# VH-VL binders against Mitochondrial import inner membrane translocase subunit tim50 (timm50): the designs that were tried, part 5

Target 1, 142 residues: Mitochondrial import inner membrane translocase subunit tim50 (timm50), of Dictyostelium discoideum (Social amoeba) (q55c70r191to332)
Amino acid sequence: PGGKKYTLVIDIDALTEITKTSKYPTLYKRAGLDFFLDHLRKDYEIYLYFNGNIPQNKYEQLQFKIDTNGKYFTGLLYPETGIKERNQFSKKIEMLDRDPSKVIFIDAASPYDHPNVINIGKFKSNSKDKLLIELLPVLESF

## First folded at step 19 (VH-VL)

Design w02 (from t02 with heavy chain N33H V101T)
Fold by ESMFold2, last read:
Structure w02 (fold): chain C 142 residues (1-142), chain A 121 residues (1-121), chain B 107 residues (1-107)
Amino acid sequence: as target 1 above (142 residues)
Amino acid sequence: EVQLVESGGGLVQPGGSLRLSCAASGFTFSSYHMNWVRQAPGKGLEWVSWISYSGSYTYYADSVKGRFTISRDNAKNSLSLQMNSLRDEDTAVYYCARETTDWDSYGMDVWGQGTTVTVSS
Amino acid sequence: DIQMTQSPSSVSASVGDRVTITCRASQGIYSWLAWYQQKPGKAPKFLIYAASSRQSGVPSRFSGSGSGTDFTLTISSLQPEDFATYYCLQYNRFPYTFGGGTKVEIK
């Protein structure tokens, strides 16, 4: 509680693409990312989900590149938290202490196996899609 | 030139407290994660605690969680470990070690020489 | 916590020998494993990260391999300065965990 009606869990691969050719990674943001997050944080608790092959000691560096002032994300999640694992979505979100029907997952590559999962595709830095902006009316209608 | 120097070790009774310090020089301290690693006499290395470059995130080994507190002061280039409720098994040489934040690598690449903590009745 | 099982616990070897030590993780850690060397009375020295990437200044006789749960450190031709204890460290998830160590001793 704090007045937020819904919880949003967003896969980092739906928001960004990261290259690993340097000591200082290049992070490309999906079009409209900052507007999307700033707009939704008014009514949503927002968690950033790290999937796969990223060691935990890198999470803060990535979070900072997306949310430089620390104003968007309530927290970070990753596979060991179990929020997205074998359609165990509702059980494993209990650690968030939230009604599962009020948790929405924005995913990059998941099949459409759960009603609370919205798949907008993995972002590639050579695309200029507007999917984040197009999703706003849907998320605001709750 | 890159150096870490631990201090604050000593003899303490079980249940006592001790504060370790680690002074950093020769590098941009706020660009590195920091670790405490300990080694009991005749034993292997045990990771104790980690603090992120900004100080915003901390993690602990289960054996010390709730008793030890890691902190850093980036303005003073210092790392600290507050150790409370000390036990016999906390007897060890304590090392501070910087951890690279380079995206394409990892490593505790610079270590101090260690400071000895002895917990004895 | 991720348990790291390191073997053997010790190895007796001569200068010029090929020495192989292994670490096994209790769950997959991708390639997020490091190797450290420690001589008596000294702080550990960083050797290898990401299972196989040598830190700058580490001799090429040290090589690492593996991914997932099974990892190996090989010293291709043991030198007098290589008599030491070697530790693996997983850094995929906190808490970080060291293996139990492998002492490489002179025969």
Scores: ipSAE 0.622, ipTM 0.886, lowest interface PAE 0.9, mean pLDDT 85
Fold by ESMFold2, last read:
Structure w02 (fold): chain C 142 residues (1-142), chain A 121 residues (1-121), chain B 107 residues (1-107)
Amino acid sequence: as target 1 above (142 residues)
Amino acid sequence: EVQLVESGGGLVQPGGSLRLSCAASGFTFSSYHMNWVRQAPGKGLEWVSWISYSGSYTYYADSVKGRFTISRDNAKNSLSLQMNSLRDEDTAVYYCARETTDWDSYGMDVWGQGTTVTVSS
Amino acid sequence: DIQMTQSPSSVSASVGDRVTITCRASQGIYSWLAWYQQKPGKAPKFLIYAASSRQSGVPSRFSGSGSGTDFTLTISSLQPEDFATYYCLQYNRFPYTFGGGTKVEIK
């Protein structure tokens, strides 16, 4: 059998760390990122969330570095979409028009008291954790 | 020499259409975002439209959304603005401008000379 | 849409004066604000990005400051060639929006 289709919203800081001070920034991927996204896109619509201090004119460059062939992400989100109010995720966002119980958030920020939020912390490029891979059984069990 | 050369301006009746072109030379066109910015006679600057370096993303000012279409042909080093359903308030000088994609900066650093669009009743 | 309120609409000053122009955003834009100079009959000239970073070739008398919603362009010692209209532009989110402009008049 298979799982129901869900919507996954992932904070870019949970997936990557990026250098900010060069003409050509380096983007470092969390271990297992490509496998994680490729595996989940079978049952999930996946949105990439940009958490603020990046102007919108840079989003495509970052998306391309993560998803070169354009096959992982359904779309992009950012703070002004309202999905995250007062440092907490809302049950519904205007742009997604989805059942809140079917929307799961992979967050890098402070812990949220919400059943649909999974906080795996900000990725730092010196980390060698396997948290993305460890999440797969959880996300596949929905 | 980095250069942007605009063409296609002119006199048009309300409800009419016009296509502006911007020819780019002296730089790698596909490495830059492109903008249209307009200025009505005696008025300030108004941002009109933007297209990403790849052409994959476009955005418009609310005043032109649904009537104007920005496009680019990276093989021909050209930018276009298709303007439909023109109104008197669209009368302006229209500039094309390149925008850096450098991560650590921003800027519409090279502009065309401007082309004048006049919409008269 | 982010509204940019620029003030004053005009200023009259003498050569050597310090001139200050402000822009206020209707919501936080971090530091994603640029300044442009435009002389009559010419395309705008790019001055400053990221609120405070001067573009190469821009004289050091031009400086920018601010973050969040409040931003300032300062000309530390006004020169005759600085007669122009100045615009701020927010580029944090689309649509990009210009301020209404500030005309700087010598004398």
Scores: ipSAE 0.611, ipTM 0.878, lowest interface PAE 1.0, mean pLDDT 85
Fold by OpenDDE, fold request of step 26:
Structure w02 (fold): chain C 142 residues (1-142), chain A 121 residues (1-121), chain B 107 residues (1-107)
Amino acid sequence: as target 1 above (142 residues)
Amino acid sequence: EVQLVESGGGLVQPGGSLRLSCAASGFTFSSYHMNWVRQAPGKGLEWVSWISYSGSYTYYADSVKGRFTISRDNAKNSLSLQMNSLRDEDTAVYYCARETTDWDSYGMDVWGQGTTVTVSS
Amino acid sequence: DIQMTQSPSSVSASVGDRVTITCRASQGIYSWLAWYQQKPGKAPKFLIYAASSRQSGVPSRFSGSGSGTDFTLTISSLQPEDFATYYCLQYNRFPYTFGGGTKVEIK
């Protein structure tokens, strides 16, 4: 599926900071995000994951703010209504019709340790952030 | 003046089809998510369908999935609801409603006056 | 799906009374809830979003509170024009779901 080697699921909170400063949300991108996504899309099928704290009616707008041209993300993933364990790996896998061994999750926060889960923390606006640049070689080595 | 005007309602037999339209004016239609909400006689409000501002995403109530199709033409400031395989329980006043873009005050802030759909033999 | 349980279904009150309407979600919806007022033969009217935002023109006697699963609409002093049916609506997840409604009628 997708012709990609792996599937990458990334929590939006790991990539961006969303603030309610006005009538409209302000989205701040982690440094190097465009470069990060552009490189990874070669080998990864990339999904943007919403962990449930944002209503579904906002997903498209937020996706657009990150991927205006629609070239990075294959789709959006989010917990289904009624799923209590939305942050658990098993539940995330259920949202994908993919081989679990080839799915990598980049989480803002994870209550569990799993070989396929990379915790990079929730992003807070920081112009000196280098985490994505540092993570890129690791993901490209898979 | 911001306004929504529904049309297309009428009497139809079970199994029939009907297409509702909602004409928007007074605002940038393409910037707003739109909804269809219906109300059966003497009953409460029921959400029917949602379409994103671009039209790229749609959602439906289970009661109408596979039978109703929501669409929009942003160039014409028009919202539509194609209703197929109509049932008696689809009898209702159908409202189109705009969602706010304001995160601090989010809701359906503009409603049409509704169009009546009656499904009966 | 998220079920919205609204109570009471009806309330008889007099002008000047304090009226409280509650809406309970079957799961957490954060603050993504709105209240609507509907009068007979009219389209619903957007009143309040969540716990803090009244729409323009909505009197201060209307207030909203709550988060998570329990929400409340309060009319501090009921006025003649407030006799209507009120609905809550959750926006957190699709399908959107309305409460069953509360009819506020004159005693």
Scores: ipSAE 0.808, ipTM 0.913, lowest interface PAE 0.6, mean pLDDT 92
Fold by OpenDDE, last read:
Structure w02 (fold): chain C 142 residues (1-142), chain A 121 residues (1-121), chain B 107 residues (1-107)
Amino acid sequence: as target 1 above (142 residues)
Amino acid sequence: EVQLVESGGGLVQPGGSLRLSCAASGFTFSSYHMNWVRQAPGKGLEWVSWISYSGSYTYYADSVKGRFTISRDNAKNSLSLQMNSLRDEDTAVYYCARETTDWDSYGMDVWGQGTTVTVSS
Amino acid sequence: DIQMTQSPSSVSASVGDRVTITCRASQGIYSWLAWYQQKPGKAPKFLIYAASSRQSGVPSRFSGSGSGTDFTLTISSLQPEDFATYYCLQYNRFPYTFGGGTKVEIK
């Protein structure tokens, strides 16, 4: 998997809050996001997942707002890839062409039964949580 | 004045190749996603291809996948469409169209005059 | 892929008439739908964005409505310059897809 030990798929709603403005979107990052992604990219192939409510023509702009230097994300995923079913990450991970035991999903959805999914909830800019920083040691221990 | 001008159309035999160009002026070309849209004689509009502002992402209609290649040179304010393995059904007026940069006011707001491609033996 | 079914294919109307054109998407596209007007020998003209917002310079007699899968373009009182072909376009997902078009002809 690109020389990385693990594959990480992250729902954008778990990392950011996007608010619409007349011309440009405002993207708020969850606390510690840059640090989180910078550390994980050493051992993880990281994919950013966009929900279906975001037009595909917005993907690059949003990706750029999170990963300005193009260092963090290996690629983008979206509903048509089949990686999510009914707003939940699929248990059929074969579509990623990766070892299922080495794939981790970080989801914004409410908790559901999935052995590869870590639910951290949808991010809102008024939150003061430190979930990403708290989760980092766990992900680095694998 | 904001303007798009297509060129490169002409007559070509089936299986041949043609390269279309679109020259942009009057705006910051590198900030805009671009499209090719075509219209066969007496038919409706058909989206052909899309390229992001940076050129990093491209999308194609199934009808042209593997045969057409969209590209851009932001330094030259130029959009291109390389068309290979042309077929009779590729005969059409080809338009380049700019997408707005606005988040909410999104759409193809500027179009060229079109360039005609005729594929015929 | 998302299919856009536009109806009717053509409509005959008189000046002053109310004209309604419909586009149906094969799946939900939220409000990511645009409407275009095209006259013979000319490039399409951008009319409506985000399903219901008029582009700058577009007369108020043009209105768009709908969300999800069903969308409507309405010309409240047809004017002589409105005889043309109209197209819807979804830009939620690639490939982008146009409707089949509706030719508004003089009765």
Scores: ipSAE 0.869, ipTM 0.935, lowest interface PAE 0.5, mean pLDDT 95
Fold by ESMFold2, fold request of step 26:
Structure w02 (fold): chain C 142 residues (1-142), chain A 121 residues (1-121), chain B 107 residues (1-107)
Amino acid sequence: as target 1 above (142 residues)
Amino acid sequence: EVQLVESGGGLVQPGGSLRLSCAASGFTFSSYHMNWVRQAPGKGLEWVSWISYSGSYTYYADSVKGRFTISRDNAKNSLSLQMNSLRDEDTAVYYCARETTDWDSYGMDVWGQGTTVTVSS
Amino acid sequence: DIQMTQSPSSVSASVGDRVTITCRASQGIYSWLAWYQQKPGKAPKFLIYAASSRQSGVPSRFSGSGSGTDFTLTISSLQPEDFATYYCLQYNRFPYTFGGGTKVEIK
């Protein structure tokens, strides 16, 4: 689906926190999220990455809460287990079937530092940090 | 009052096609994911296909990928399964089932009574 | 694809017996496992989700447990209406996959 020069893959835990399990969950957005996505979508195809503790049948509901009008995300990604055994970064990059040098990951946690992986930690809803906004100049320099 | 009714089953030769329909009533159809599940004579349950509540996402069992297409029309409260290139092993009772979208839950809680597809070799 | 191995394939039991059915996943699925009951000639009935959460209206004699790869369904005191075939279903990742089923029969 690439029509743009670079691909951005973002761990949902770097963007949001779900603090309540109920029929209607509460989802909190990291400060500047909408501005961040709206600015980057012009130059990046953007994928939302789901960690493995969320069953796949819930993905569209979460996507809708972040991207109500369907204008930010090119697609959704999730871990695939049992394919390669050596590191988690290569599974994320290799599964996308893109030139790895043009794929950038915004990750909440990573067992291996990689030049294309930017780790900004898991978002907690009581934080008002500016990390997403501070990333814009870095991502625009590619 | 909540009901799912399948139709469109029948006898077909290998390589043929059939289109199954599932009519929904008594609930807000567009608020539920939908499934097709089949059961060959004397055998267990086999999940066939799934379509999200909006219709934006579809998934298939490996045994039917490329041959079957799930679709839904939320305005008409209908689910469909287009089955092409049918094989003997596709012979089964086919059920449609709704799946809750509640965040804290899961389940195919309402099922149709099934429609029979027979592929005669 | 995640394979579900269900055992035993059948069990003969009497009313009042405790019945235990197991499912094993070929890889971790957290707790995203459901149980269904099916009687001959009828559509399946939903019993349990998230390994251990009973659907509304399911009798308390049905209980589920497990996480990761190993799961059980227990019927603590078998009743006449419980003679049926039981299936587990993993719903962590597509494709969803059923276990092979366990037929609970009258001895």
Scores: ipSAE 0.637, ipTM 0.883, lowest interface PAE 0.8, mean pLDDT 85

Design w02 (from t02 with heavy chain N33H V101T)
Fold by OpenDDE, last read:
Structure w02 (fold): chain C 142 residues (1-142), chain A 121 residues (1-121), chain B 107 residues (1-107)
Amino acid sequence: as target 1 above (142 residues)
Amino acid sequence: EVQLVESGGGLVQPGGSLRLSCAASGFTFSSYHMNWVRQAPGKGLEWVSWISYSGSYTYYADSVKGRFTISRDNAKNSLSLQMNSLRDEDTAVYYCARETTDWDSYGMDVWGQGTTVTVSS
Amino acid sequence: DIQMTQSPSSVSASVGDRVTITCRASQGIYSWLAWYQQKPGKAPKFLIYAASSRQSGVPSRFSGSGSGTDFTLTISSLQPEDFATYYCLQYNRFPYTFGGGTKVEIK
């Protein structure tokens, strides 16, 4: 499988806000996102998850806006992969072909019962946001 | 003027091969996703293949998977479709089409005139 | 795959008539749908994105509505140049899929 110790799957809605009402929509990053991903990539294999409301033809552009140098993300996940059920990450973690005890999900959905999921909520542009910086020590402690 | 021009169509026997080309002009080709769409005589439109602006991602209709290959050369403003193991049902006019970059008006806004592919014994 | 069911397959109408074409998706595609017009021997022409945005140069008599699974193209007052075949296209997921087409013919 992967060459990293852990696997991290992150919902894009937890990391960014994408405008829908402009000719060329802007992607807003949650504060500290680059620092967050750069630190975690040392021990984590990181996947970016797109919800169904994002067309597949936009994945590359959006990924580039977050990871311009292609350093952070190992791959992309989306609804058809089966990784989410009813907008919640599945408990059938074996589909990732990774040790379930080494898989972490960061979700934008409302909190639900799942031992591998950390809910940080959907991001809306806010300069005072500190959630990623506060979460980083937790993820580094595993 | 924004323009797409297809070429390479012709008559081929079943099992044969053909390479279609699409020449782009009047716009920054490397910024746009590209498509091949075909239309059999007297039939509707059928999507064939898609390639991202960088060429890093490609998708195919099930009817052509394993037989057709889409590619692009952004330095030459060129799109290609390599068609192998051609079948009678591949007979159609083949269009290249550009997708918009405008998310508030998204679709295939520029089409070529089409090139005809006829597969027959 | 997402199936697009377009209806009717053909419609006979007169100049000035209101024409309505419907596309139904086999699953929710949000608003990721486009409408095209095609005349014999010509390439398709992009008309409308989703429920509101007309392409530059498209007359105001063309309008789109709908979201989720049901979408409608309306020509409020048919003009002579509008006799053609119309197609819907979903681009929410690969493979992209067109509707079967609707031929608008003169009555």
Scores: ipSAE 0.880, ipTM 0.939, lowest interface PAE 0.5, mean pLDDT 95
Fold by ESMFold2, fold request of step 26:
Structure w02 (fold): chain C 142 residues (1-142), chain A 121 residues (1-121), chain B 107 residues (1-107)
Amino acid sequence: as target 1 above (142 residues)
Amino acid sequence: EVQLVESGGGLVQPGGSLRLSCAASGFTFSSYHMNWVRQAPGKGLEWVSWISYSGSYTYYADSVKGRFTISRDNAKNSLSLQMNSLRDEDTAVYYCARETTDWDSYGMDVWGQGTTVTVSS
Amino acid sequence: DIQMTQSPSSVSASVGDRVTITCRASQGIYSWLAWYQQKPGKAPKFLIYAASSRQSGVPSRFSGSGSGTDFTLTISSLQPEDFATYYCLQYNRFPYTFGGGTKVEIK
């Protein structure tokens, strides 16, 4: 599975806020994002989940703004893959063809009942929270 | 003046190969995604292939996947379509079209005049 | 793949008529639908993106609407230069897919 022990799937809205009204969108990163991803990529294959409200032809531009050197993300996911149902990550983890005990989802949605999901809320660019950094000990303790 | 000019069309036997080229001028080529779109005689438009502005991502219609390869050379402002294992159903006018990368819009806004590929025994 | 069903296949109309054509997607595509115009022997011309956003230079008599699976293109008062074939294109996910086209003809 990419040679890494674990799989992390992260909703882009948990990491960034993106403007839609400019030729060149401004991407605001949640505090500690680069440190967070760089730390976790050592043991995690990391997938970035895009909301369905972004057409596929724009994914490279967003990925480049988050991961300019292509070192963080193993791949990209989106709604028609079926990984979310009713805006919540599916409990059918076997559809990912991975060991379920080694898959973690990070979601921007309000908390919901899922054994593999960590809900950290949607990032708003006027926030200065440290949730990504606070999450590192949890993810590194697996 | 923004221009796209296709070339490389012609008559080919089934199972043969052709390489189409599209020369771009008058704009920053590396700032645009590129498409191939074809139209069989008397029929509608069929999207064939897409390549991202950097060349890092490519996608194909199911009807051509595994047989056609899209590529671009941003230093030479050129787009190519390598077509292998050609079939009668590939007979069409082939257009290249640029696609905006502007975040707040979409569109294949500039098209070439097309180059004709005829696959016939 | 997302199938696009465009109707009608042709419309016979007079100058000044209001013409409406539709596209239906086999699954939701949000608003990621474009419209193109093509005249015989010419390359297509881009009209509308995001279901309803008119490209610069496109006359205001062209308007688009819809979201999800159902989309329309309306020409509010048909002009002589509008007799052409119109195509929708979904660009939500690859492969992109065109509708079958609607030929707008003179009565």
Scores: ipSAE 0.608, ipTM 0.875, lowest interface PAE 0.9, mean pLDDT 87

